# VH-VL binders against q92529r149to334, part 5

Target 1, 186 residues: q92529r149to334
Amino acid sequence: LGPGVTYVVKYLGCIEVLRSMRSLDFSTRTQITREAISRVCEAVPGAKGAFKKRKPPSKMLSSILGKSNLQFAGMSISLTISTASLNLRTPDSKQIIANHHMRSISFASGGDPDTTDYVAYVAKDPVNRRACHILECCDGLAQDVIGSIGQAFELRFKQYLQCPTKIPALHDRMQSLDEPWTEEEG

## First folded at step 22 (VH-VL)

Design X5
Fold by OpenDDE, fold request of step 23:
Structure X5 (fold): chain C 186 residues (1-186), chain A 129 residues (1-129), chain B 108 residues (1-108)
Amino acid sequence: as target 1 above (186 residues)
Amino acid sequence: QVQLVQSGSELKKPGASVKISCKASGYTFTSYAMNWVRQAPGQGLESMGWINTKRGNPTYAQGFTGRFVFSMDTSVSTAYLQISSLKAEDTAIYYCARDSYYIVENPAYGKTSSYFDYWGQGTLVTVSS
Amino acid sequence: EIVLTQSPATLSLSPGERATLSCRASQSVSSYLAWYQQKPGQAPRLLIYYASNRATGIPARFSGSGSGTDFTLTISSLEPEDFAVYYCQQYSNWPPITFGQGTKLEIK
């Protein structure tokens, strides 16, 4: 990825995830992601996924998904994906919306059949704790974004193997214990 | 270095059961899911599913439910494949393979992405009367 | 189910020659494609992941390219040890993870 790949997407905000995704099975994780996307789409005016009435969420999902943070929701952003981080900036790059270190990101996923233009990823940061961040990636861009994130995960791991002193990236297939968020010592 | 060492070849009669072991070393066993892949004689590779090596939760591919059981023993860093009610068509080489490092899921299809970075040497199971 | 079709079924070449193996998917798999090498009597070995990344310890003569539905594994200059069966595998969708039927690279 080198300096990384940049996409122009819309940020829709995030929703807190109150439980480690690694502690959940794939089916549950999928449901959580879908629910997160749905909730955010319903909450953000103009979001494309808000058109269909959905069933009330299960008690389980409700217990896992916390409060939404819709700061910067609906904003067009520059998303830079690198082995180091997912960096979300304003288009003019003057303001950082979020900078999630790759090691803090557990996984990424697309939406459900009704929300195919959405990408969600779970990251830890001091502001949102553990949260699922929702991106609107239109016109098939979602697949590219997911692909890039996947590539970044793999490359990050490869780098780790070459330099064991570095902290490996976190993902849902890694069945490690939850670690507190640590900032890269500059 | 990462190594997966499987149990030896098996010769069984139809209706019998077999249990194949896959011992992992060189890494933390519980940190990666373990996959199973089947290869019939002269045929290609077929994914059977995987097991969560920490939680013990198996996920089976279509066609591998019922007679196929994934299990693990963390105390010896070993994954197991048990096949019951063996049939002639079960004759194949069975591989354990470590899951890739990362996960990318597609909730739209309810599916997960994964490749296999390390493989056991394979276990031949022959089922004949 | 995503079907991967490899071509040719058999490729006969000599050491030192360039080998080009194709893998076509029935639908887009993005870049979620891996290549494996399997020698007789051995387990598959990971060569390429994410369409174009070489696995650890894989010689530089191996390269992967492509995205979507069309993928290529290239061996720039064949070594005697490269004669084997090669499989592509998609991991865009699971279950099932699917493999191509394989290309046998044999010595001419």
Scores: ipSAE 0.052, ipTM 0.620, lowest interface PAE 1.6, mean pLDDT 87
Fold by ESMFold2, look of step 23:
Structure X5 (fold): chain C 186 residues (1-186), chain A 129 residues (1-129), chain B 108 residues (1-108)
Amino acid sequence: as target 1 above (186 residues)
Amino acid sequence: QVQLVQSGSELKKPGASVKISCKASGYTFTSYAMNWVRQAPGQGLESMGWINTKRGNPTYAQGFTGRFVFSMDTSVSTAYLQISSLKAEDTAIYYCARDSYYIVENPAYGKTSSYFDYWGQGTLVTVSS
Amino acid sequence: EIVLTQSPATLSLSPGERATLSCRASQSVSSYLAWYQQKPGQAPRLLIYYASNRATGIPARFSGSGSGTDFTLTISSLEPEDFAVYYCQQYSNWPPITFGQGTKLEIK
């Protein structure tokens, strides 16, 4: 992959995820992502605002999603994807919107025919806690973005396997307090 | 043109093994999971599970653990289904099917597709004593 | 695991008639339901995804409707090539992805 790849996309915002994604089955994760996109699109100027598919009749998932953060909503941003992180900066590169290390990202979703222009990813950071971040990637760019994220996940995992004896005791001390990408039962 | 081409039909005795290939073309093989679906003669469709074509890790549906092995070779864009210790009840058409829903995750998880937009032509495996 | 029950098991109709095929889920699948057509001796073909969206190349006479637990595939005016077996499939709660048992649409 090298030093990474950069895209210009629109940041729509994020919504707090109140449960660990690892504690949820695949169907629930997919429903959460689609619901998160729907809520953020309704709230953000310049977004499409509505899916072609009608909103699901039941809202069983409302207890899993928390408050949204729309601080940078609707901004075009520079997204850099590398094996180290997803880095989100303003177009003039003067302000970092977010920097999500690969270890803090649980999954990403995109290229769904219903949400063709959107990429969603769940990450933890000090400002937003665990949240689902929504990107609008027009003109078919969503597939390129999600493919690059997937490649970064796989390359990072392969790098970890090549060095599997990393100091576990140091890792425990640094991350034992709260580690959302180490599954907690419950 | 997205195309999935499977290997030819097989006639086997109980206890034998078979390896079915599914060669993909017209798209990036590692961008979509590959599913395997079984259809006994005159019967409906049964999901066997899938293989993540980026990571190479398989996930098997209940009842398909042990004798069924999914594998792949990304250099030739090909997925494989191997069935060992064949039984008469394994007589069926086996399809490969491309996952239409694209999702990527941290490797500690398994994932599956939402629906199947392209199918191989099927491989009939007949197991007869 | 979500069970999909299709009805009727067999539907006998003539070309030009309207066909209505039902699929019922044991629990809500929202709109995460697909329909497939399987002609004799062929692989299944995707017709409908997300309950109501036609897949690429599927004629307008095919339409899907419903949400939650009750779904319908409608063929507005049957053509000779439409006589086949039809399957529904849910992808709301997986693993496992599950299929209905099929409805055979045959010529009267």
Scores: ipSAE 0.013, ipTM 0.476, lowest interface PAE 8.0, mean pLDDT 78
Fold by OpenDDE, fold request of step 23:
Structure X5 (fold): chain C 186 residues (1-186), chain A 129 residues (1-129), chain B 108 residues (1-108)
Amino acid sequence: as target 1 above (186 residues)
Amino acid sequence: QVQLVQSGSELKKPGASVKISCKASGYTFTSYAMNWVRQAPGQGLESMGWINTKRGNPTYAQGFTGRFVFSMDTSVSTAYLQISSLKAEDTAIYYCARDSYYIVENPAYGKTSSYFDYWGQGTLVTVSS
Amino acid sequence: EIVLTQSPATLSLSPGERATLSCRASQSVSSYLAWYQQKPGQAPRLLIYYASNRATGIPARFSGSGSGTDFTLTISSLEPEDFAVYYCQQYSNWPPITFGQGTKLEIK
């Protein structure tokens, strides 16, 4: 990825995730991101989505998803994806919406068949704590964005393995760690 | 309904080229990567790699570099596999398979999910003198 | 690369019996394992993803279990249409995606 890849997308806000994604099964993690997309799309005026009458969310999902932060919702942004972080900025690059370090990002997903133009990712930051951030990626950009995030995950992990501070012996052990790696700020 | 329809069987001589098509329908073609899987006669399944259907970027598995080319045409929702300089050992059934919906996990927390939820019917390529 | 070893190579059973198929990984793949069914002359069909999740339209008699290195596909009561070759696939270490060599489930 080098210096990173930049996309123009629409930021729709985020919703707090009250539980660690690592503590949840795959199905639940997927459901959380989809539910987050749905909730934010309902809350943000002008969000493109086929609001089909959805079944009420399960009690479990409702207990995991907290309050939404719709600051900057509906805003066109520059999303820069690199091995270091996901950086969200205003189009003029004067204001940072969010800068999520790669180590703080645990999960990313596209939407469901009805929300294919959306990408959601879960990250930790001082403002939102643990939150699912929702991006509207129109005109088929969703695959590129997800692909880039995935690539960034892989590359960063490879870099980590080449210069490990502490390498967990087992993949499962890595998943159990709250902070599997520390970015050596050079 | 999601469908992947591949082109028909091919009989080729050594040194020739073949191009297999995989036409997708029932979903947005550019929303899912397309994988290719080879199965030699009486053998198991072997991943050949995949193509990003939005960017057209191919990724080839080990052993499938050089003579194998993945491509796509979004206007007709079709992925292609081209094999050049065919050898007898290339005799196999080739499958296109849709990648699962894009869910990626940080390797520190997990791994990118890549299973195949829909398959083409397969294309037999026979290479014989 | 991660090597998946399936056992047994061939399993001979009768309709109504319980089938247990094993897939062992050379290293931990967590739960990033899928199972496929392939009938003669047909393309593979997804049965299970993420070790234990049934794909859409898959009958309840199919179940997957396991994590780490040891995985099991269970068919609680075999139907005549279940006699086929079954493959496991890991996607923990990607690339490459790797398959097991397959288990042939044949009628006794």
Scores: ipSAE 0.058, ipTM 0.686, lowest interface PAE 1.7, mean pLDDT 87
Fold by ESMFold2, fold request of step 23:
Formats: structure tokens, sequence, C-alpha cells
Structure X5 (fold): chain C 186 residues (1-186), chain A 129 residues (1-129), chain B 108 residues (1-108)
């Protein structure tokens, strides 16, 4: 990716994820993404909504998602994707909304029939806990954004595998691993 | 009902070109990436890559970056595969296939890639001298 | 590249019998494995995703199991229409998507 690839997308907000992604199976991760998008879209005025019907979430999904944070909700942002991070900035570049290092990002999702214009990604920070961040990517941009994130994940991980004993890289990677939260408080 | 209808079989000489169409119906064409899969005679399935159907950006699997071109026309909900400088080894059935879902994961947490929920009927390209 | 090795290459059974098809990955793919059926002269059809989830409209006689490197497709009671070639496919983002070489299921 070099210095990174930049997209202009809409930041809708984030919602806390109360369990480690390692503890969730694939189907549950998919459902978490769909529910996170739904809850954030319902809370943001003027968000592009894919959900018309009110389907109550399962008790399991409700137990996995926590509080939403709608600061900067609905703002157009510059998203820069590189092997180092996902960087979210205001369009004038005066503010960094978020800078999620690759070591802190567990997955990204998009392309679901109900959420085709959305990309969701889960990032953890030791200070701010684990949250699912929601991006609205209109006009088919979601396909490009999710592909770029996936490519960045694989390129970074491939470099890590070539140098697995390098102390600085190993320490950075260890920060992205944790135990399920329901068994411990963190 | 989701359908992918491909153009008919082709008989070509080495060095010629072919353009295969894949017309989608029963869903929003621009909401799902379109994949291309090759099946040589008597052989298994081989992923060639995909195209973003909203933006038109192709991504090619290793080995398919030269003579193979993915394109589309959203006005008719149609994806295309063009093969130039045909070789005898290009004799195969070529399928278009809709990507069912996009999840990418950081490999330190696990791996995810897409599976294909709807397929075209296939287009046989035969290359003979 | 992740190599998927299917066994047996050919399986000959009668209607009503149980079929067991194996797929072994050269390295772990966790549960990111799909199964396809390809009947003679037809395109592949998705049967199973995420190792064990049946695709929409797939009969209950089809089931998938396994994780990591060893996966199984089971057809609990063969119907005459189940004569086909079956492919496994891994869909981990790294290394690239690959398919197994196929298992031909012949109904005697």
Amino acid sequence: as target 1 above (186 residues)
Amino acid sequence: QVQLVQSGSELKKPGASVKISCKASGYTFTSYAMNWVRQAPGQGLESMGWINTKRGNPTYAQGFTGRFVFSMDTSVSTAYLQISSLKAEDTAIYYCARDSYYIVENPAYGKTSSYFDYWGQGTLVTVSS
Amino acid sequence: EIVLTQSPATLSLSPGERATLSCRASQSVSSYLAWYQQKPGQAPRLLIYYASNRATGIPARFSGSGSGTDFTLTISSLEPEDFAVYYCQQYSNWPPITFGQGTKLEIK
C-alpha cells in the first residue's frame, strides 16, 4: 500500500463489543456486525438505513454489544488504509478522529445483503476497550474499502511471519490478543 | 430469483480473443462483487479473481494478471471476461459467481474469505488450431 | 497456498446409503470451508459454508463437520440425484482461495 490509500466515507459512530472476537464463531461475528450497524443507524439522524422492519435482536446479540458512541456521527471523513493503521481524519485534516493501529484491529465486515453500503470494523485499545466502528461507504465504495483493509491485514501479517521473533513486532502483536471478557474484567 | 446467465460457447483459434458475458438478474447487481472461476477439461475449480460491480475495479488472482480482463456494464447488469492471445491451455469452462459475503479478518484473530452462493451456467471456450 | 486434498477420489454407493467425503487442508483454515456439488453438465451449487452451515434450500441430509485441517461432508441417505462431483473450498483471506480436486460420487 505505500503511504496508504485514502477514501472519503461517512463515520456513523461506534458501539462497544463486550467479548473478544476470538471467542465468537463466524456466524456470531456476522450477526454482531449487522446488529451494530442497525443500532448505530437507528441512532444517527440522516443515516442511510437498510432496515425497515423492527426485528428484536436476540438476547445473545444484546449481551455482546454495549454502549454506542456517536461523537462525530454522520461526519464525512478521510479514511487512510495502510499496513500500519486505519486513520480517520476530518476532511480538512485538522483533527484525527481515530487512528487504529493494525495490531488493534481484529476484523472488518461488509457486503451483507442488508448492509451493502456499510463497512464495520472492530478495534481494541487498552484504554478505550473494544468497539465496532461503522462507516457508510456509498456507491459501491464498500467493496473497495473492505478489500483494501483485507489486503492491509494480510500484508502486515505476512511481514510479521517473516520476522516472528523480532521483539518490537512481537510486543506490538501481543497487545491485540486477549481472553474473553465475560470470564474476566478488564 | 437470483440468476446469472452467461453467453454461449466459443470455438477459437490460438491468438484470437474472446469476451464472455454474465448477465445478472433478481438482485441489485452493484451490491455484490462478481467472481470468475475457471474449470479446465476434467479438472477442478480455479479462482481467477473478481470485479467490484459498483466501481468497476478488477482484482486478479496470481497467474491471471496479463491476458485476462474483467469489466462490466451496470446499465445492463452484466459482467464481462475478456481473454486475449488465446492459448490451447485456455480451453475451459468459465463461470461467473456472485460473492455471498465480505468479511476480512486480521489473521492474528483468524481468517475469512468469501464463498460463492450463485453461479452462472458456464461458458465453454475451446481453443484449437 | 493452502492445498485441499479430498478423499476418496471416487466413492461408489447405492441410494439409501450414507456417504462420507473428506477434505484435508495443508494448514489450518479454522472453519472457513465451503462445500459445492457439481452435477454432470451443470455449474457448482453451494451446499455448506463455515464448515457446517447448510446453504439456503439445501436438504437436511447434507451436513458438514470439522475444523482446522480435517473436514467431512456427510450425506445421511443418498438420493439418486446426489450423483455428482463434490468440491471443498477454503475462503481464508491469506493465502488465496483454493478448491480441492473433487470427489466423484457414483450411485450404483
Scores: ipSAE 0.013, ipTM 0.544, lowest interface PAE 7.8, mean pLDDT 78

Design X5
Fold by ESMFold2, fold request of step 23:
Structure X5 (fold): chain C 186 residues (1-186), chain A 129 residues (1-129), chain B 108 residues (1-108)
Amino acid sequence: as target 1 above (186 residues)
Amino acid sequence: QVQLVQSGSELKKPGASVKISCKASGYTFTSYAMNWVRQAPGQGLESMGWINTKRGNPTYAQGFTGRFVFSMDTSVSTAYLQISSLKAEDTAIYYCARDSYYIVENPAYGKTSSYFDYWGQGTLVTVSS
Amino acid sequence: EIVLTQSPATLSLSPGERATLSCRASQSVSSYLAWYQQKPGQAPRLLIYYASNRATGIPARFSGSGSGTDFTLTISSLEPEDFAVYYCQQYSNWPPITFGQGTKLEIK
């Protein structure tokens, strides 16, 4: 991975994530992204995932996902993936839709057989606190996008490990990012 | 049922080339990345990288960026591994393996990449002078 | 890189016995560990993912446990078809994904 890679994808929106990802097991994290994609696709006309019949969500998943935010829904965007951030811009690059620093992104997923053209990632930001953002990545781009995000995560973590004086400070911030319960409980 | 069928074993001399095929059936080929895994004699398994099966672009693990080429033909649901300028240390069984689902995590929340739910039967490549 | 060390290298048991196979990581891999079975002349077969989840079609006698650096595969009552080589695999960082060297489970 170079200094960054840019993809043109469609932004479908985001949905609140009401619990810390660390409180959820691995299979639940995968189900969160499937459900988030399904809900957002059903709310946005022309989304490919909206045509697939799905089962009712579990009570557990319903307690984890909150309100959708469809601002910028359906817009083609430039997604730039670097070790510093995921940056989402409008087609003319004059408006930043979102800029999520790597430390604020917990995970990403894509390539589910029923949602193969979608990538979801969970990030904390001021507007939605913690939210799952949904991208439509046509023509096989989903595989490349998720791979690039994974490489960016790994490279950033390796850079941190090569600077021992910062390891305790990063650990403290990472723990703080994983404490959403006091702000997101009813 | 998901099945990955690889081409037969090869005996090659140093400096030759080999192309291994992996034909997929029982699922949508373009919905899952295809990984390649090497198993040298008497040794464990080593991931070589993957190919995007919709677009055909490869990604190589460190150490596999020179003589190893991943390719595919979606019309026959087949992935390929080509090894050029064969060396004696290339003697191994080469497996294709289907990626289960791409979930990548920031190390702050744990680490994940991929595990392989279906494997080809393997292709033994023997390089001897 | 993360080194996975499996023990024992060879485990000799009889059908009906309990098998316990160990995998130790040189660094924490959290729960991102999978187990595979490989019979002679066959490809690896996924048994366990995420340390403890059985893959589709895997009999209940197979179970996985552990987190961090210490992981265990348990076969509660060995069947004749269970005698094979078992590999653990970590997938916490990419690249490289790494595998253990294997444990051969053989009939006594």
Scores: ipSAE 0.014, ipTM 0.517, lowest interface PAE 6.7, mean pLDDT 78
Fold by OpenDDE, fold request of step 23:
Structure X5 (fold): chain C 186 residues (1-186), chain A 129 residues (1-129), chain B 108 residues (1-108)
Amino acid sequence: as target 1 above (186 residues)
Amino acid sequence: QVQLVQSGSELKKPGASVKISCKASGYTFTSYAMNWVRQAPGQGLESMGWINTKRGNPTYAQGFTGRFVFSMDTSVSTAYLQISSLKAEDTAIYYCARDSYYIVENPAYGKTSSYFDYWGQGTLVTVSS
Amino acid sequence: EIVLTQSPATLSLSPGERATLSCRASQSVSSYLAWYQQKPGQAPRLLIYYASNRATGIPARFSGSGSGTDFTLTISSLEPEDFAVYYCQQYSNWPPITFGQGTKLEIK
């Protein structure tokens, strides 16, 4: 990825996630992100979502998803995906909307079949705490975005393969922690 | 060297169960998800799903829910596929395949697919009355 | 679901010839496409990932190209050991992983 790959997408805001994604099974995590997409699409005017009559959210999902932060909602942004972070900036690059370290991202997914143009990812930051961030990625871009995130993880891993002795230790540490991994500045 | 070694061929009757093992070596087992792929005789490859080898969270592909169970034992770096209530149509070679999507700093990171860089040798399961 | 269609179903060639295999996706998968080789009685082997990157240990005669919906696997000069079934696979992370139906490369 070098300096990273940049996409032009629309930021729709985020919803607080009140529970660690790591504590949930994959199915539940997927449901959370899909629900988040649906909620944000409903809340943001002009969001092209399949306004299909939504089934009432499960009590479980409602308990996990908190308040939405719709700051910058509807704004076209530059999304840069690198091994270091997801960086969200204004098109003119003058303002940083968010900079989420890759290690802080616990989950990422596309929407459901009706919301294929959306990408959601859960990240921790000081402003939003743990939140699911929603991106509108039109014209199949959603797959590219998700793929790029995956690729970023792969590349990051490859970087660590150069120091294989550190990999198990990192995994062991992460196994016990629900918090984002921080590189020990050793 | 990365190796995935699967258990041997199985001959079962309809209604029986089978458990296939896939032992990993040459890498950190918990760093990579393990996928299962089915190949019916003379047919192509079909993804069955995967298991998070660190968290133990299974994800099943459509059509592989209910009778199929993914599990793992990290102490022996082994993934397992259990098939219950076997049917004739379950006759196939089952492969474990290492996911190329690395679980490093986010072991529970949500992904839906990846390519498979290493494969087990396959396990033939024959279901015959 | 992304459907991958491989063509031709069967390709008959002689050693030393160039083989060209096609994989088409029903929708864009960007470059997130892999190629596998499967010999009779063996497990699939990864050949190409990210459309054009050779996996470790794969001979230079194998090459992948394409992006979006159209992909090609090329074997520049066939060796006897190259006669096998080849599968493409997409991993765009949405929808779930899918394989092509395979191309059988057989000796003429």
Scores: ipSAE 0.037, ipTM 0.590, lowest interface PAE 2.3, mean pLDDT 87
Fold by ESMFold2, fold request of step 23:
Order: sequence, then structure tokens, then C-alpha cells
Structure X5 (fold): chain C 186 residues (1-186), chain A 129 residues (1-129), chain B 108 residues (1-108)
Amino acid sequence: as target 1 above (186 residues)
Amino acid sequence: QVQLVQSGSELKKPGASVKISCKASGYTFTSYAMNWVRQAPGQGLESMGWINTKRGNPTYAQGFTGRFVFSMDTSVSTAYLQISSLKAEDTAIYYCARDSYYIVENPAYGKTSSYFDYWGQGTLVTVSS
Amino acid sequence: EIVLTQSPATLSLSPGERATLSCRASQSVSSYLAWYQQKPGQAPRLLIYYASNRATGIPARFSGSGSGTDFTLTISSLEPEDFAVYYCQQYSNWPPITFGQGTKLEIK
């Protein structure tokens, strides 16, 4: 387990994802992250008029997204990315806000024209179930964060190919929880 | 709409090299892996592997680890297949096909590849002495 | 490696008839199976993904079923344009991706 790479970013919150992400196309996943960012940003203390103009809300996605959790909204955090986890801590490193093991993270996205400074990732945990977590990353940092997450996924995947026993038990459970693409929406 | 346009047919001698292009349009090239599929005359489809279009790392199927090289140029949204030291048995139609795979997806969720939703028109390579 | 065996190799039917094409995997692929149609001189066309989901623009007469090791593509009423070669493809968790050898659906 390496020490990882650490970034200072802003945690905006998360919103529950009520449908499986397993077989969604690029357009649908992009719309989910845009809407998640929009709804979380709208719920944080109120200075979003200019940003709302960049991303109009979508009513078609209301059946996919559930309740927001804004417990730590707007907090500056240390994000450590390693092959083991995404670890979110307070700036003084005294409190772990979240620790999402790589096995519980399904994907991350960023770099869309409307959301250039944002990274969104979908993870499962006991508190939020399947949720889209939203990070605000300063000018250009979003690309570094996305790249590091992608590298961690690839390195973990290579480890999995050489040592499948460590991964298959969680994989089998998670595979049974994902839904096929034919689920009705709305 | 999404389109993959491949370079034209090639007639080559044994021992030569060929480089096939596959130009993508109508979507973000770096968001989807590009696969290559071979179809020998009168035969079925055979996966050759894929290239990660964001990072440029190729993955080759068994039997394609030697003379076959996948590459790309993101500035022109184009994937390439190069075949060196051509043999008569390399005579086939070569397709590029877009993976429906999501960018930055965690393989631990049990998805290492996907199905191919868009295909190029194919490039016939004929190797004849 | 997961081997996909399609049957029959050739299926001769008339327009209006029901076609049933089989694909059997050497080990479970869960529901990670796709079907493609290929007409002569054309690229393959995605018909079905995730065992039973029709791809965009595919007519309702095409349906897929099955899970685990046994999968079926059904064409409820054949049209003249449906005579082609059909391939199944598995995309389960681990490489390599493999195709079946194909079923040729021909007139009569």
C-alpha cells in the first residue's frame, strides 16, 4: 500500500443515486453528474446564480437522484488517492470524513465543459448507500485529481489480474447489486 | 451522430507494414476505448484488443502481442492499427469498434470490457506475393 | 478463455417464420452477452446487449433471453433484410473478450 497523492479540495456534499451505474452510456452518466452538481450547489448557502446559468436543471433525472447529504458541505478537505482508497480528512488530519475503499467506487468523472472545476465520483458506503460525491477543485486541479483516480484504478486492476482472490469476493456481491440497463426511469 | 471512418483498402507484399487509421467524430474520443476486430475471409469475428484513448495504453488479445501495434492521436481523434512483417494469413478485414466502456471506471466492479456500439466500415488488407 | 458455441451453424427459413438462435458459454458469463448482425460486405451491427436489452433503433421483432451459460436470440417474424450472419459476444469480468463462431440465417 503506497502513501498516495494528496490534494486540498472543497467537499460540496453527496446525493443518493437510485439506479445502477453499471451499463449507463456516456451521455446519461454526464447528465447525472451535472444534475448532482447542480442540486448540491443549489442547496449550499446560496451564492450560485452565475453557476446555475451554466447548467440548467433536468427534470428527466429526478427519478435517478435521491436525497442530498450536506453534513460537510463547503468544507476544505485533504483528499488522499491511493490504490487502496479515496480518503477524505479535515485539514488538520484529525478527523476522517470518509474513506471509500477502491472496491466501493464505481467511477469518477470530470472535465465536462459545464463542470470544469468539479470532480464527481460514485461510491457505496453504509451511511450514504450509493451516492455521487462532489468535489470542487481549483483552476486546473480537477484534471490532476481525475488523472490520479484513473491511475489508482489502473494500478489496482493490474494487482487484481495477478491476485484475483483479494478482489472476487467483493466483486461477486457488488455484481449482484447492479441493475441491467432496461430499468424504467421516471 | 457518432461515426468511425477507416482508411481505404491496402494491397501489400509479405514482409511489408501497414498502418490503418480510424477517425472518430460525433463524440468525445477520449471518453471511450477503441477496439480492433479482425475478420479473415469467410471467417467470424476475432477480438484483437483495445487501446485506452485517454492514456494511450494498449491491451492485446492472445495471439496479437507481437506484430500488431495500437496507437492514437487525440489531436485528430484518430486510432491506428499498425501491422509489421505482414504474412499472407494477415489478409483480413480489420474493424475499429467503440467500446461502450465508461471513462475512469473501476474494474473491481466486475466490468473489464463491454460491448461495441459503433463500428468503422472496415479496412481490407490483402497480403499477396 | 470463455468459449462461445453457437447453434445451428446454418438456419434456413422463409420470411414470416420465427428464428431461434442459440449461444452457449463454456462457463457462466452472467448476463454480459451481446448479439450482432452482419450482412455481406457490411460491418457488424449491435442488436442486443446485457442478454436482453435491444440496442437503439433495433426493431421489436428482435429479442434476447438467457443468463449464465445458455442464451437465445429470437426473431419473431423474419423480414427479407434479416438474412445475415449473427454473432454472440461475451464481455464478462475478465479478458479475453470472445465471439461465437456465428450462425448464418439464410432463405429456405
Scores: ipSAE 0.014, ipTM 0.483, lowest interface PAE 7.6, mean pLDDT 77
Fold by OpenDDE, look of step 23:
Structure X5 (fold): chain C 186 residues (1-186), chain A 129 residues (1-129), chain B 108 residues (1-108)
Amino acid sequence: as target 1 above (186 residues)
Amino acid sequence: QVQLVQSGSELKKPGASVKISCKASGYTFTSYAMNWVRQAPGQGLESMGWINTKRGNPTYAQGFTGRFVFSMDTSVSTAYLQISSLKAEDTAIYYCARDSYYIVENPAYGKTSSYFDYWGQGTLVTVSS
Amino acid sequence: EIVLTQSPATLSLSPGERATLSCRASQSVSSYLAWYQQKPGQAPRLLIYYASNRATGIPARFSGSGSGTDFTLTISSLEPEDFAVYYCQQYSNWPPITFGQGTKLEIK
């Protein structure tokens, strides 16, 4: 990815995630992100998506998803994806909306079949704590965005593995750890 | 229009290798994972795994490790399935199928796939002495 | 792995009749279930995704319902071209993605 890839997308805000994604199975993680997309889209005027008959959220999902932060909701942004971070900026690049280090991002996914134009990712930051951030990606861009995030994840992970001294436990062991990847900031 | 066109039928001897191609068109090849599905004669569908077409990273289902290799060439929007050391039990129709929705997560948390919205026409591989 | 069990194994009906096909999962798959149609000598075709959504170009006579462990594919009025094998597939827990064993819908 080098300096990273940049997309123009719409930011819809975020919703707090009250539980570590690492402690959850993949199905649950996916459900959480999809529910987050649905909730945020419902809260943001003009969000694309024919919300047909939404099934009531499960009690479980309701207990995991917290308060929404709709700051910057509806804004077109520049999203830069790199091995270092997801960087969200205003169109004029004057204001940083968010800069999420890759190590702070635990999960990313697209929407469900009814929300195919959306991408969601879970990240930790000082402002939102642990939150699921929602992006509207028009014209089929969602797949490109999620693909780029995936590539960044993979590359970063490879880089991490090359530094054997601090390799946390493999896939199965990491499910028990609530802490992001500790990279030695040299 | 989305299309997946596979290579033609193959007749092989035991121990030989075969490489099946799946050419994609009508969409951005690297935006969707490609799945492989096996169907033995008169049997049901069996998932073999998939390849991330953006990263080239394959995921193999249980029972399809070792002799089975997923690969791709993005320059021609083509996915490949190679089977080495062919056995009689490898006789089947092999399908490529586009993943309709690719979910990305940190490699430390696993890989995902979804339903298959478009299918190749299938490639019959017959292994016979 | 999640096992999908389809029933009946074979369903014999006449054109114009209603067909009801069942798919049961050994564990909850939420709504992450798809249905496919496979005609003789052809590749499978996606019918339903996310338990109840019709794929593009699928006739309205096809409908899917269910959640959790019990799912149903319904064909309200069978057409001659509907006689085929139908598979359900879960994508809630992977790997592995699993298919049902199939239901053969044959003409009576």
Scores: ipSAE 0.031, ipTM 0.643, lowest interface PAE 2.9, mean pLDDT 87

